# VHH binders against Protein DOG1-like 4 (DOGL4): the designs that were tried, part 6

Target 1, 232 residues: Protein DOG1-like 4 (DOGL4), of Arabidopsis thaliana (Mouse-ear cress) (q84jc2)
Amino acid sequence: MSKMRNLVEEKFLEFYESWVIQLELYLHQLLIAHNNNTMSETELRHLISKLTTHHKAYYTAKWAAIREDVLAFFGSVWLNPLENACSWLTGWKPSMVFRMVDRLRKSRVVLVEAQVKKLEELRVKTKFDEQKIEREMERYQVAMADRKMVELARLGCHVGGESVMVVEAAVRGLSMGLEKMVKAADCVRLKTLKGILDILTPPQCVEFLAAAATFQVQLRRWGNRRHYVTHS
Short names: E, the ipSAE of ESMFold2; O, the ipSAE of OpenDDE; V2, 0.75 times the mean of E and O plus 0.25 times the DockQ between their complexes.

## First folded at step 1 (VHH)

Design e01 (framework vhh_7aqx_2)
Fold by ESMFold2-Fast, scan of step 1:
Structure e01 (fold): chain B 232 residues (1-232), chain A 124 residues (1-124)
Amino acid sequence: as target 1 above (232 residues)
Amino acid sequence: QVQLQESGGGLVQAGGSLRLSCTTSGFTFSDYAFSWFRQAPGEEREFVGAISWSGGSTDYADSVKGRFTISRDNAKNTFYLQMNSLKTEDTAVYYCAAEPDYWGSYLESDYDYWGQGTQVTVSS
């Protein structure tokens, strides 16, 4: 009864810690840019590009890791309990970013009516895509329960066969289904982020990305403090 | 200045193989997702396969899964469709497409950049 150490979790923990440190550095640059009226549109677009490339790097690493072990992303060891509690299908809920957009209505950078309309259309589409993924996950969970019951019944009637191989095949099937769901959810996240950035002006993009990064960094800080204090 | 150009089409017998290439210029290749679509005479244009900007994700139409493979070569600004075990039903004009937003999609409407098409004819 020995357990092999999971190298996927160790490698992604190392990657994620480095990725968060770089996000904090980019947040600092975003906050400086937000307060600097001399920065050109080209310079702002370059900074926005750094942030989008940084997020793309996260999903490249994540998709490689989930191919090896998708279950590592359910109850991730590189996230604190608060970050895990706030997760929707292994990441942020896409509609959450519109809360950051709503802050722009009260900010120094004001949205024009045409942008408000496009953002509302995107919000509706994002919510539709979220609900579609949620329905697919519910169907997967029902199918997983039925498949597990059938396999258990089969194993109860199977004498002298390769029963261990049947169990391993079932586990691989479950993991492949979860990988598909996680990638689908990540696609909704990326399309939502891209859509918002396409609607906003460069100064508005900087303010939006600063708000989003601030929330992510603060959530991690709050959760780390609670974990240290409560021993949970 | 954005240009996509297909090559590698032609006549092949059923059960044979062909490799299509799409050479691109006018944008940063490594930041874009790419797809292949096809259109048979009298039919609508249909999705064949896609590859993400990182190359880490591929998607295929059910009719070609296990037979076709999409790949990309960032150094050559070119992406490919390897077609194996060709069927007469694969006869079509094949188009390469680039997703200008680099998020990737199987929806034709998400692609603004298209090649001119290359004819693939599979004989019995």
Scores: ipSAE 0.000, ipTM 0.185, lowest interface PAE 12.0, mean pLDDT 80

Design e02 (framework vhh_7aqx_2)
Fold by ESMFold2-Fast, scan of step 1:
Structure e02 (fold): chain B 232 residues (1-232), chain A 124 residues (1-124)
Amino acid sequence: as target 1 above (232 residues)
Amino acid sequence: QVQLQESGGGLVQAGGSLRLSCTTSGRTFSSYAFSWFRQAPGEEREFVGAISWSGGSTDYADSVKGRFTISRDNAKNTFYLQMNSLKTEDTAVYYCAADYESWLYGDSSEYDYWGQGTQVTVSS
């Protein structure tokens, strides 16, 4: 129902606005840690843990919301058009973060050969996982055009008893399929994030997380930008 | 690093119950999704069940749904698989695995950390 959809959208919009504000605060802490290089490994690990917990909080809230209305996450009202245009299955594309990792080659703490090898292995695995999900999404889209779905769409053009119930059941099935695919995509995101952080040293983790958060914050700001002519 | 150790396996008669435990060591990223897999001789490793890092979501293979329950105790850094109404087909080596929610794929190649396995034998 539209009332239930509005409630899910309103609740997640409120959550997301607060979550982004906190991300900006963490970004500030990451940039201080990166620029000063005065923090101990234990202190850096603690900061990294705060960011990891923050991202996990996002997925906890998201999965609760998609259980109620997964369609709210396709063309989300809490994202601007640019953020929506850059989304891959309701979020960031996992393999894109390796472009941010490539920046670490120019950092003060150079990647050692063993790290480069592990990151390349993770990149290949991440791309494989993405393709697996893309194949499942393709199967979903093909199923949308099968004879049964076409028949149900035709029945939905006629308001009357049984046809309404049959259409509602089909839409519920479609939503369940999308929920599974979104959760699978989020698993690849979390696994990719975990994998990168496991390979990198704490200073490198801080630099990586700062780059990722900077991109997310800047993408939002670019999409929210307005142009107007000012006459003095 | 995350280290996993299973316990609680053994012999049980069909229709009986058994509880498996998996004790984990924490690290800086101490919240993980947790899964159970099993492997019978000559067969591929099969997904059994999973629980999210928050404990708010669980998933089960159709073959065990309604009979097995996965749970976690964060205070003890331990995860459990309660197995009820056991069948001879449940005989296998049971493995626990940890990851950031990769359990949703049910693919054993997706998991980063594994226990050494514990034998469960169900006799008629």
Scores: ipSAE 0.000, ipTM 0.173, lowest interface PAE 12.2, mean pLDDT 78

Design e03 (framework vhh_7aqx_2)
Fold by ESMFold2-Fast, scan of step 1:
Order: structure tokens, then sequence, then C-alpha cells
Structure e03 (fold): chain B 232 residues (1-232), chain A 123 residues (1-123)
């Protein structure tokens, strides 16, 4: 592995650990806001804006990193095995957030008819975009198994710099395809998040963001528990 | 990994005060949220109070609000529970706990625990 790839992993690990700590601080603020009806709409919008900016910062850093080494995001060293196992194209599956909204409606969030209609329209659009990406992923996986790629893999088993270089060039090309696919998936994630926040009122946005952050933090804690005891 | 050790427990009269300390060893003290739990004989382990990793936020069980204060000293890798206006009902073994980042009121959410320190409040 090149020194540049090691540096990318190190830098993103430092970024991600700090990013998660800040997410947990924002989650605490969201939970306070949820239990305190003295907060103004302006204060709630400010908190929602901080969370939105925080998520955008993640994608800015991620896209810079995948330009250098997209494969680092498939089996990421900054994620525990449980977090990696639950990933859909290096992140959360967009359609799952609508299940979270549905659950909140049963417990404490009441939506007006106009919001329900807009959320259903967004759900359909998000599912369509998600399925389009899934079809692209399938095409990518099939291309990996075509006769040309199989022959390149066989050539790579032979001693010689020429065979090694040809295989390395092919892997580089495949990585560029993965980068485009990951970016497409991240764009669907950002559009889905923005769409939900645009439909919900500020108090409802706080409920949604708190539920999402709680799930993310809890998944990390469950996985970290297992990871730290595996050597015993 | 984080290791926790309590100190400061003992016998005190009702209306008195005690200060519990929890000293930590491990990687980065500031990355962890800290909490105090207590357990009276024959009862479940219950939440007492918590302080966030940044030290900017605290939370307390309703039974101790206004009487107990949690604080941290990052330079000493230690966090504290100041207990004032103690009641006989506060008699319990007090445990310090740590979780990476976010605190919780559920004891099952904590990976690191101290051994416990006995607090006895006499009438």
Amino acid sequence: as target 1 above (232 residues)
Amino acid sequence: QVQLQESGGGLVQAGGSLRLSCTTSGRTFSDYAFSWFRQAPGEEREFVGAISGSGGSTDYADSVKGRFTISRDNAKNTFYLQMNSLKTEDTAVYYCAASYGLWSTRYTDYDYWGQGTQVTVSS
C-alpha cells in the first residue's frame, strides 16, 4: 500500500473520531430541546442548522478522501465491524429514514395531512433513486466477473512486473467506478435528509434528528463493546 | 481502554455532605462521558448523575436534583460527585461509569465501571 493511502486512512480516522464526538454533543442538545418547550423557533432552527452543517462537513471530508482511496470506505478502519456490516454503499440506506419517521408518528410526532402527502412523495422518489443505484452496483459486480476481468486475474498470478502493472491499472479503473457510485449514493442521502427537514416543523426536525443520531451513536457503542473484548 | 477507581465513600450524618471521586486511567479522558450510579441492598442499580465529555452539560435523577453536583477535572483525569443535604435514602454503593462520547441513564449502556464505594447515611 502506498504512503498516500495510509495517510488518507490516518487523516479520516482523526476526522471521524472528532466528528462523532461532536455529533454526540449535538444529540445531547437535541434531547434537551425535545424536553424543553421554552426554546424559540429561532433557537430550534439554529440547532437544526448546526446538525445540517455537521452532516455536510462529513460529506465534504468523505468526498476528498474517496478521491484518494475509495476502497478505504469499504471496510473502513474508523468504523467497527458492526457499523461496517450495517452500511449500504459506505453509509446509511436512504429509505430507512422513512421507517424512522413512521415510528416517531406512533410514539409522539403528529403530522398534518399536507406533511404526510409530501413525505410519501419524497419516499417514492428516494426509493426510485436508491433502486437505480442498486442496479448500477449489480452491473458493477457482474463486470468484475466477465471473461476479460477473469483473464486479468489469472495473469496477475504469474511472476513479472508487466502482469502486476496490468492488474493494478485495472483495479485503478474499477476504483473510479466505485467513487462515482459512492458519490451518487451520498447525493441521495443529502437530498433525502434535506427533503425531510424541509417538510417537518422545527420541533419535529429535532425529534427526527435526535432519533437518527441516537441510532448512529448506539450502533457504534454496541460494535465497540464487542471489538474491545475480542482479544480476551 | 479506560479503568475507573472510586474514593471518598464513608459514614455521614443526615443533612451532611460527602464528595466522591473517580480517577480514570486510559487513552483520552475528554473523549468519555462519565456517570454515577448507586445500588441499595436488594434494589436495582439506578442512575444518579452524568457529565458530558466536553463538561458542558450535566443531568441528574429527580431524587438528587438540587442536592448533588457532578463535575470533572480534565487536568487530573478525575470526575466528582458532590453530595449535599444527604438523606438516609441515599445509603447505597456508588459506582462510577464511563461511556465513549454519550452518557445514558441505563446502566447496561456502560462498558467501564469502578469497583464501587459504600455511602452510609445515619439518622
Scores: ipSAE 0.000, ipTM 0.106, lowest interface PAE 17.6, mean pLDDT 79

Design e04 (framework vhh_7aqx_2)
Fold by ESMFold2-Fast, scan of step 1:
Structure e04 (fold): chain B 232 residues (1-232), chain A 126 residues (1-126)
Amino acid sequence: as target 1 above (232 residues)
Amino acid sequence: QVQLQESGGGLVQAGGSLRLSCTTSGFTFSSYAFSWFRQAPGEEREFVGAISWSGDSTDYADSVKGRFTISRDNAKNTFYLQMNSLKTEDTAVYYCAAPSDEYWEALLRSGDYDYWGQGTQVTVSS
């Protein structure tokens, strides 16, 4: 057992709050860039790079944290109940971002036919990868009800060095399985985000990232407001 | 057509310094992020350091922070790993790596880099 395990939630909470504050600052820069179409391609790519680096920093911190305590990410204390309710395997559902792309297509962004085709191919691939992970999660949940696991749970009710060690080994195995699934889901998220940015032009990337950041920030604000109403 | 080639490896005594270079060809160099990885015999490849395409950010493994510095020279299509205060534990084959595309930082810890050099041996003796 990790001596640092109890600190994982505290450390990630502090990290996440700072990360969200920085996301709001980047959102402000994205909105300025979107409204003032005078920025050069180099300037836009630099801003896009800041956002992608920011998202990479999140996954770097997350993967370090889940190595120590993956369960901290199931029902995270740094997320409000609304954010947790909208979560899929410890984060955003990859296919959901295509709804933001669809909105851009209909309202403000002139997507050429080649881009539309590539985005649809990416959407299909993303849904396939997403469903593959959902099948793995289902197998994991079914395995929890396996006769062997039920018997191990019974042993956990009885004190004894041998039985305690066997139960602890089983729990460690379950945590490693969850860690692999969370990393797989995060890889789909990063591949989907990268794929969209690769297909879009820099101005379209700015608009897409602004829409995504706006949704994330507003979802947090809506959920936090509900808490104040409940406690008032 | 796209290639990465390491140089500067060798034998060095503990406490010494060594500078690795990675020369690239076939890239729009200034738009790519770059990283260094290492692999000791019988172990998995591990991340060492990364530099963003813009040069705005660098990242390092905890084991090398404060001792190693990654830098880039866009005019020479080359990036570097300056290794100071070397330890015997730093003995490994060092690889340079690049992501598949421009303006996107590769997955630093997952090995999702598409382009790799052949590696250069660094041996730190006591």
Scores: ipSAE 0.000, ipTM 0.191, lowest interface PAE 12.0, mean pLDDT 81

Design e05 (framework vhh_7aqx_2)
Fold by ESMFold2-Fast, scan of step 1:
Structure e05 (fold): chain B 232 residues (1-232), chain A 124 residues (1-124)
Amino acid sequence: as target 1 above (232 residues)
Amino acid sequence: QVQLQESGGGLVQAGGSLRLSCTTSGRTFSSYAFSWFRQAPGEEREFVGAISRSGGSTDYADSVKGRFTISRDNAKNTFYLQMNSLKTEDTAVYYCAADRGLSYWTDESEYDYWGQGTQVTVSS
């Protein structure tokens, strides 16, 4: 790009590139496990555990990074424009994963009625949690605009360091609010993922994780191809 | 599996210069960010400097800023610490470390791959 990245952006860019490469390697392992049906339950659980740990590593790195610069995650430089356009509060929309779950009904592995019931209960809970966060985001955006307007108006009335300190305190408060909201959204994502994996059998977990990883990888490839050829 | 090996340590006079090298075994050198740490006797390891995976960004401890420079050569699977204007306080065992970019560079607990260390002694 024509602009230098800040240190937080560069560190997370390096993290994310490596994280995606490893996700693609795990995807290949998931597809082999799904297609061959030769792995034991213990081997499948081990593979599922690797994917779960991989996703947890992402959120560990993300939460450390947003503590330093939460705004880096709004319009992230490590994501292409298509990936950014498809983001909801700096990541995937939790309820969207149930579209992947619905695909499992058409797979070779049949969901039993008890699983279907639990997945529907989880879907309802996830949508409720999403709506709570959306209401908080709306309130935050109103409060953010009001505070910024007040501070902009005060800039002309305050003297030197006093004006700077007031603006810095306001910006810090706004940043802390965004950090809490992003973490709340990520907690819903992790609870939804864990909930689905707890309901599904190991072969079904492999199918689900393969579908999710395939979508993530293909979205990135589509965006990278279109970005490459865009000249406007 | 990445294995790291330091070289270039030794005895040098205060005000002098020394260049440390860290060579990696295996492939995928370009997939790693690299750091140097040092440890004086009786102390914990401390951060010295880091270079990003792309080589476009570097970070240094305040005590070495302006004196030390970290660089990488992807063609040679090697990265370096150029140490200038050495002080007696720079005497330590220097360790190289590799990170796939999975953590912050200054946090030693996030590094899984470490070299065995090379002694640097700065005489007055």
Scores: ipSAE 0.000, ipTM 0.123, lowest interface PAE 18.3, mean pLDDT 80

Design e06 (framework vhh_7aqx_2)
Fold by ESMFold2-Fast, scan of step 1:
Structure e06 (fold): chain B 232 residues (1-232), chain A 125 residues (1-125)
Amino acid sequence: as target 1 above (232 residues)
Amino acid sequence: QVQLQESGGGLVQAGGSLRLSCTTSGFTFDDYAFSWFRQAPGEEREFVGAISSSGGSTDYADSVKGRFTISRDNAKNTFYLQMNSLKTEDTAVYYCAASDLYYGSWSEPSEYDYWGQGTQVTVSS
């Protein structure tokens, strides 16, 4: 597609491959900490801090990249088709993380009543913020089919010089709107993640982060098997 | 609009106890994580302890573990540092700090959005 789009895609692909390799190394450390149950609170906090810093690095790189070309994040070349199919506005759906917390409760996470109450309050707040973004996304999709966009599509099929400038202005507007929505969604993701980690004790944080990282890594491996078969 | 105000500092003998308070205003107290830092004359600001926004997690510097306890009272918009078994090396100006978003490491001063003015703690032998 465009030269700028290709550069953003290539740079972020390189970044993402390295980021995932480091995530797998941190997952190994989380599993050791969880299984051994011998690390001090300070050591657990240091490990949790490494993971949170790692996720912050992802969003720092992402927001720099979407400033250049937000569309690169819709149907991303650094994600396999299964990962892309599971994406909600270029990332994980915030409310889905509470299903991960619920799964952990069934296994070995013993939560006190006060934590359960705070997690439910956070779930409600997260769902409210998520629905607000979903309404913005729906308005954006409706705007794509309005009279102005229909006319722009007709113009793009037939006319040269003048239509190029009009199309460029429209695409710029679309990109700015998407960038705003993606950043809003990422802010809900980060607030949700921070909120969960703030409610959980350090050992519970380790178990939660291990489960989340395991799911992310496993989803990538499952999708890569399909990609290997169809696109090797 | 956002303000943090320390109180409870003063003079105390080694082996004694003090409780510091940090009263907050201008924001939703429940949404913030809180910490205490201290600064001795001629030294950089040092992490002492922190408490998460939920109160479910705490962390302490190795030098104060087992002696100091951080707590919060959401009804009073106040958080505390209970200091027991005080040593002369604990002499410093104590600062309270608050952070609401993108807080990654409790020991890093740069992670905190708001700071108090400081309260002097002097431990005599």
Scores: ipSAE 0.000, ipTM 0.160, lowest interface PAE 13.9, mean pLDDT 81

Design e07 (framework vhh_7aqx_2; at its last look DockQ between E and O 0.01; V2 from the best seeds 0.00; counts 0 for: pae E 14.7 > 2, unsure alone 62.9 < 65, placed apart)
Fold by OpenDDE, look of step 2:
Structure e07 (fold): chain B 232 residues (1-232), chain A 124 residues (1-124)
Amino acid sequence: as target 1 above (232 residues)
Amino acid sequence: QVQLQESGGGLVQAGGSLRLSCTTSGRTFSSYAFSWFRQAPGEEREFVGAITWSGSSTDYADSVKGRFTISRDNAKNTFYLQMNSLKTEDTAVYYCAAGLTYRDFWSGSEYDYWGQGTQVTVSS
């Protein structure tokens, strides 16, 4: 589908394409590290740090972009339909990563009881935070259909200049609310990721990050294949 | 150890097309990310484009974006640079590179292996 893109969309698309290619390079390193048990703890920590820095760079760019146009992220033209379908408030759903951790537990990763307990606590907290954000999002979505907006909608083609201004103001208001929600969601994502990485050992972190990156990259790959999406 | 060999270069008129190939030796083709660089006479080597080890993503320099496409065939241990709508300013020696690095893929110094280069000349 040919869609007209605004400047924010175009810039972020370019950024994201470069970001993803770098992510894939990191993924390769993570997989090597995971399969090579000869890496030192220092080396593993360095790799983990590179990944965390990479993710931070994403959110830095995102937050700069959403200040300009948060609505661009609710279309996310840089994502394929599959990626978009799996998005929660313009990104990955924080609670999803715990399922990844669970998968690790079923594999070769051995978590001690103390780690399991901490992860469960973090899971509960993350879920709570997600729900809180969802409630707020619902509130904003419902508020958009207020009495004033309904009346404006009824005016149809006879909307004068004053009405247009009112509508624009309403949209701006909504956008501000959305920006707040997106930032809140991102904070939960970052907090959750940090929490997990703080609980896991360096080797476990590498495995976790590899799994997460793999999922992200494969999701993109599958979606691109399905829709014949080429990125240039 | 990986050896890279470029092919497909030559003389072409402006507006024409060329397809460069880079064939790699060894058994670990799928493990590498690949890039194309080019160097014009008197200029610094510049990044042209890259493709990740998985082939899921590509990135291009602004100067070639929309005209050049990189792809890879793991079965043939070969990756490609399709160059369309060629311009005189595209004249350069083109180099393929391979790397296992997680560092900046735009930097040529970060790649582990390089080809010898192939000349592309675009005439007016």
Scores: ipSAE 0.008, ipTM 0.253, lowest interface PAE 10.7, mean pLDDT 86
Fold by ESMFold2-Fast, scan of step 1:
Structure e07 (fold): chain B 232 residues (1-232), chain A 124 residues (1-124)
Amino acid sequence: as target 1 above (232 residues)
Amino acid sequence: QVQLQESGGGLVQAGGSLRLSCTTSGRTFSSYAFSWFRQAPGEEREFVGAITWSGSSTDYADSVKGRFTISRDNAKNTFYLQMNSLKTEDTAVYYCAAGLTYRDFWSGSEYDYWGQGTQVTVSS
C-alpha cells in the first residue's frame, strides 16, 4: 500500500509564489504613489484597499491550509531559511511593525500628537496580546509533554495496532492546539495592521504599507542571496 | 539611466481602439515593473494599469478593467496598452512609468522613471 502524499505544502507553495509576485506589483504602485505624490486621495484609498484585500486573501488561504496541515507552517518550504528564521508563530511578529512606524516618525512624515498617542496605545496592547499568546503556547507545550509525550514514550515499549492509534490521537491533539495558537497570532497581526491603518492618513498609510512590503520583499531577496555580498 | 518613450496616441471615435507603446532604453532589471498613468486637464494623475517584468502579474484600475490590456515584448524592450471600447472620459495624456518592485526607499535614490506623455483624444 502506498502512503498518501500530503499536497498541502505543494498547493500553498504555488499560492504563495503568485501572492508574492502580486505583492511586488502592488509595492511598485505604492512606491510610485509615495515618491511622486501625484495621485488623488481617492486613488490612494483605492490602492490601500487593494493591499488590505491582498493580505486578507493570504490569511484566507493560510487558514484553509492549516486546517489540513498546520505543521506545514513550521519550517515552511515556500519560505527561504532567512524568512523562516525571522518568523514568530508562522508569521511576522506584530510588534515589529511599530519599528517601521518609528522610521516614519523620523522621516518627512508629520504625525500629529493625537496619532502618536494612539500608536503608542496600540503598541502596548499589541505587546500584551503577543505575551498572552506566548504564555498560552508555553502552557500548551508543557501539557503536551505531560500528557501525550509520556503516553507516547510508554507505548514505545509496546508493539501493535494500539500504538498507531495512540500516536495518531496525539498528533491530532498537537495539530489542533497549534492551529488554535496560529489563528490567535494571525488575529493579533490583522488587528495590529488594521489599527495602524485606521490611525494614519491615506498618504501615511501608503508610506507605511510601502515600508512593510519593501521589508518583506527585500528579506525574501536577501535570503535568496541576490543582494548578499560575495565572500572573498 | 532608464529612458521611456511613448507612442501611438491620437484622435479616435468613441467605441474605437488604440494601442499605446512604451519603449525603454538603458539598463532595466527583472525586478522592474511597468505601468501606465493618465492625466486629464485640470485633474490629478491617475493609475491605469501595471505589469511585472516577467508578465506573470497584471493589475488595472476599475474604470478600465475589461477594456484595456497591458502586455510586453522583452525582445523589443517595449510594453503596450491596448485600449478597446474607448469612452470620451478616457481622453487624457497617457504616461508610462518604470520602477523597482523592491528597494530601500529610505535611501533617497531615484527609482522611478517616466515618459514625456502621449495625448489620447476620444471624440463622440
Scores: ipSAE 0.462, ipTM 0.809, lowest interface PAE 2.4, mean pLDDT 83
Fold by ESMFold2, look of step 2:
Structure e07 (fold): chain B 232 residues (1-232), chain A 124 residues (1-124)
Amino acid sequence: as target 1 above (232 residues)
Amino acid sequence: QVQLQESGGGLVQAGGSLRLSCTTSGRTFSSYAFSWFRQAPGEEREFVGAITWSGSSTDYADSVKGRFTISRDNAKNTFYLQMNSLKTEDTAVYYCAAGLTYRDFWSGSEYDYWGQGTQVTVSS
């Protein structure tokens, strides 16, 4: 059967396609800024601000959409299968971004000792917060198995107004719990992004943002192109 | 590399309060997380709570949440476990631990350094 999409999924698909196109345009600007050593620090900070505003706009739209249907963000119709496979709680995993920072340290980017120490502190905090979210999700899943599964199994024995109300309450409870967890994960993502950008110098921020945008665009392009390769 | 020393243990009446200290010595890094574990006789070591180096994030086991607070004083190279509303079930040897990272913050196997332990006994 074909995949049915509700109104939330259709509207966010349109938003996301536009958002990614703009991200690609910003990536072009980041690459120009990275290769042009004549840009002032003020000009670099302006470009960095455009990127942070663009990311905040994504979360503004996302949080409005998850209020209506958080389940749409688990296996999203606006992402290809490769993008979905790389998701952790509906987005990039905050701790994984530090592998990208590590790659920059092995390139021509020179980080002073104070920056390195602050980045390591942020890495530990980010991992700690991630693990706390994972433990909370596990707690909710166990509780769901104990309570809601028993109720739903018992409801399989009869159909009526009482049964419908219990099922509807269970579905609402699951969605509320998931929405809280997704928002918590998004807050860690935003705090981690801001923390990295606050520690790095403007040229380093441009390189980091370019690397992050490149990875996101490449993941999308590779996942989409997979279906056009003939196995012969 | 890092040495940990607990202090502040002792005998306290149920409903009372006690503050444990863990003094760190040697080289510590901003990537360290610090935790308290406890172990009663015949039981497995149990996670109590954790704090990041900066003190910006904390976490607690459900059994102590709302009663115990972890804090850090970087100037004194010390972190604390404030235990309020103590119950007899809190009786255990309490250990502080430090690790650069940990795979599962509930698991002691991810911590690199441990103190010798301090006894806490809660009488009713």
Scores: ipSAE 0.000, ipTM 0.331, lowest interface PAE 14.7, mean pLDDT 80
ESMFold2 (binder alone), look of step 2: mean pLDDT 77; pTM 0.796

Design e08 (framework vhh_7aqx_2)
Fold by ESMFold2-Fast, scan of step 1:
Structure e08 (fold): chain B 232 residues (1-232), chain A 123 residues (1-123)
Amino acid sequence: as target 1 above (232 residues)
Amino acid sequence: QVQLQESGGGLVQAGGSLRLSCTTSGFTLDYYAFSWFRQAPGEEREFVGAISGSGGSTDYADSVKGRFTISRDNAKNTFYLQMNSLKTEDTAVYYCAAKTGYWLSDRSEYDYWGQGTQVTVSS
């Protein structure tokens, strides 16, 4: 509901702050695991499972929130401007995580030929899925400039800023369309994450997840620092 | 160039035991997970159990937990399925399979498959 916009933003801001704090705690555990060769494979798999569950919890909360107010996720109040500037359809761009994967080729953790081939196949598929969603977004934006939408906007102005039932129906359709596209993008994110973890060994998964979490945490810190500096 | 080959199948009486072997070739073992799947006539292929290439982790289907054990011999590039307390419903063609990665039990992620070995459990 539009009237629920502020409540959605307040609730998700509180959720996201807690979620990021827990991500930082998991990052600490990932870095210890990465630098310590004494952890058993069972212990590494348990830690990876904790991270996977944590990311699933984020999307569960997000999809509940966008059902109420998808527009809250375009220019989110719980994200700083740098985080928002780096967003692709309300979240990380799936293909960008392969830059984290590329670092595994330069680390102590060696990728075997079969893994390199599978990661390249996944990268290509992920880029294809991204482009498909980008085409859907382009079609959506073109539909917004449709003559019918322009006429509906005119009708709204004619009644002195008051909404009519037809205009309200069009706005609801707009929100439902955005929700569908955001969920589609999030599905590509989750499939990409699962795909990478399915290819990598547990020690490599730890290194990958540590790199990804480090980038996410640092991006937030860099953006928050900018705001502090402008007020100091 | 990577290959999996099953052996050790045969006829066994219910309540008996059988040990299947899967010999691997062309794998850097620590980067792969190895699994056993089975397929009975007219049924879909089902997961039986898995072991990581390092041998540090195992996973089993509920139907075989406590009866079947997966192990490996790194020196022989071979992993095994020890089947105890066999039941007539364990009758199937058993396949060994290999994949890279974190998940041991996800069927869709297995890249390499053996030719299969028949296990028949008689009453």
Scores: ipSAE 0.014, ipTM 0.497, lowest interface PAE 7.4, mean pLDDT 83

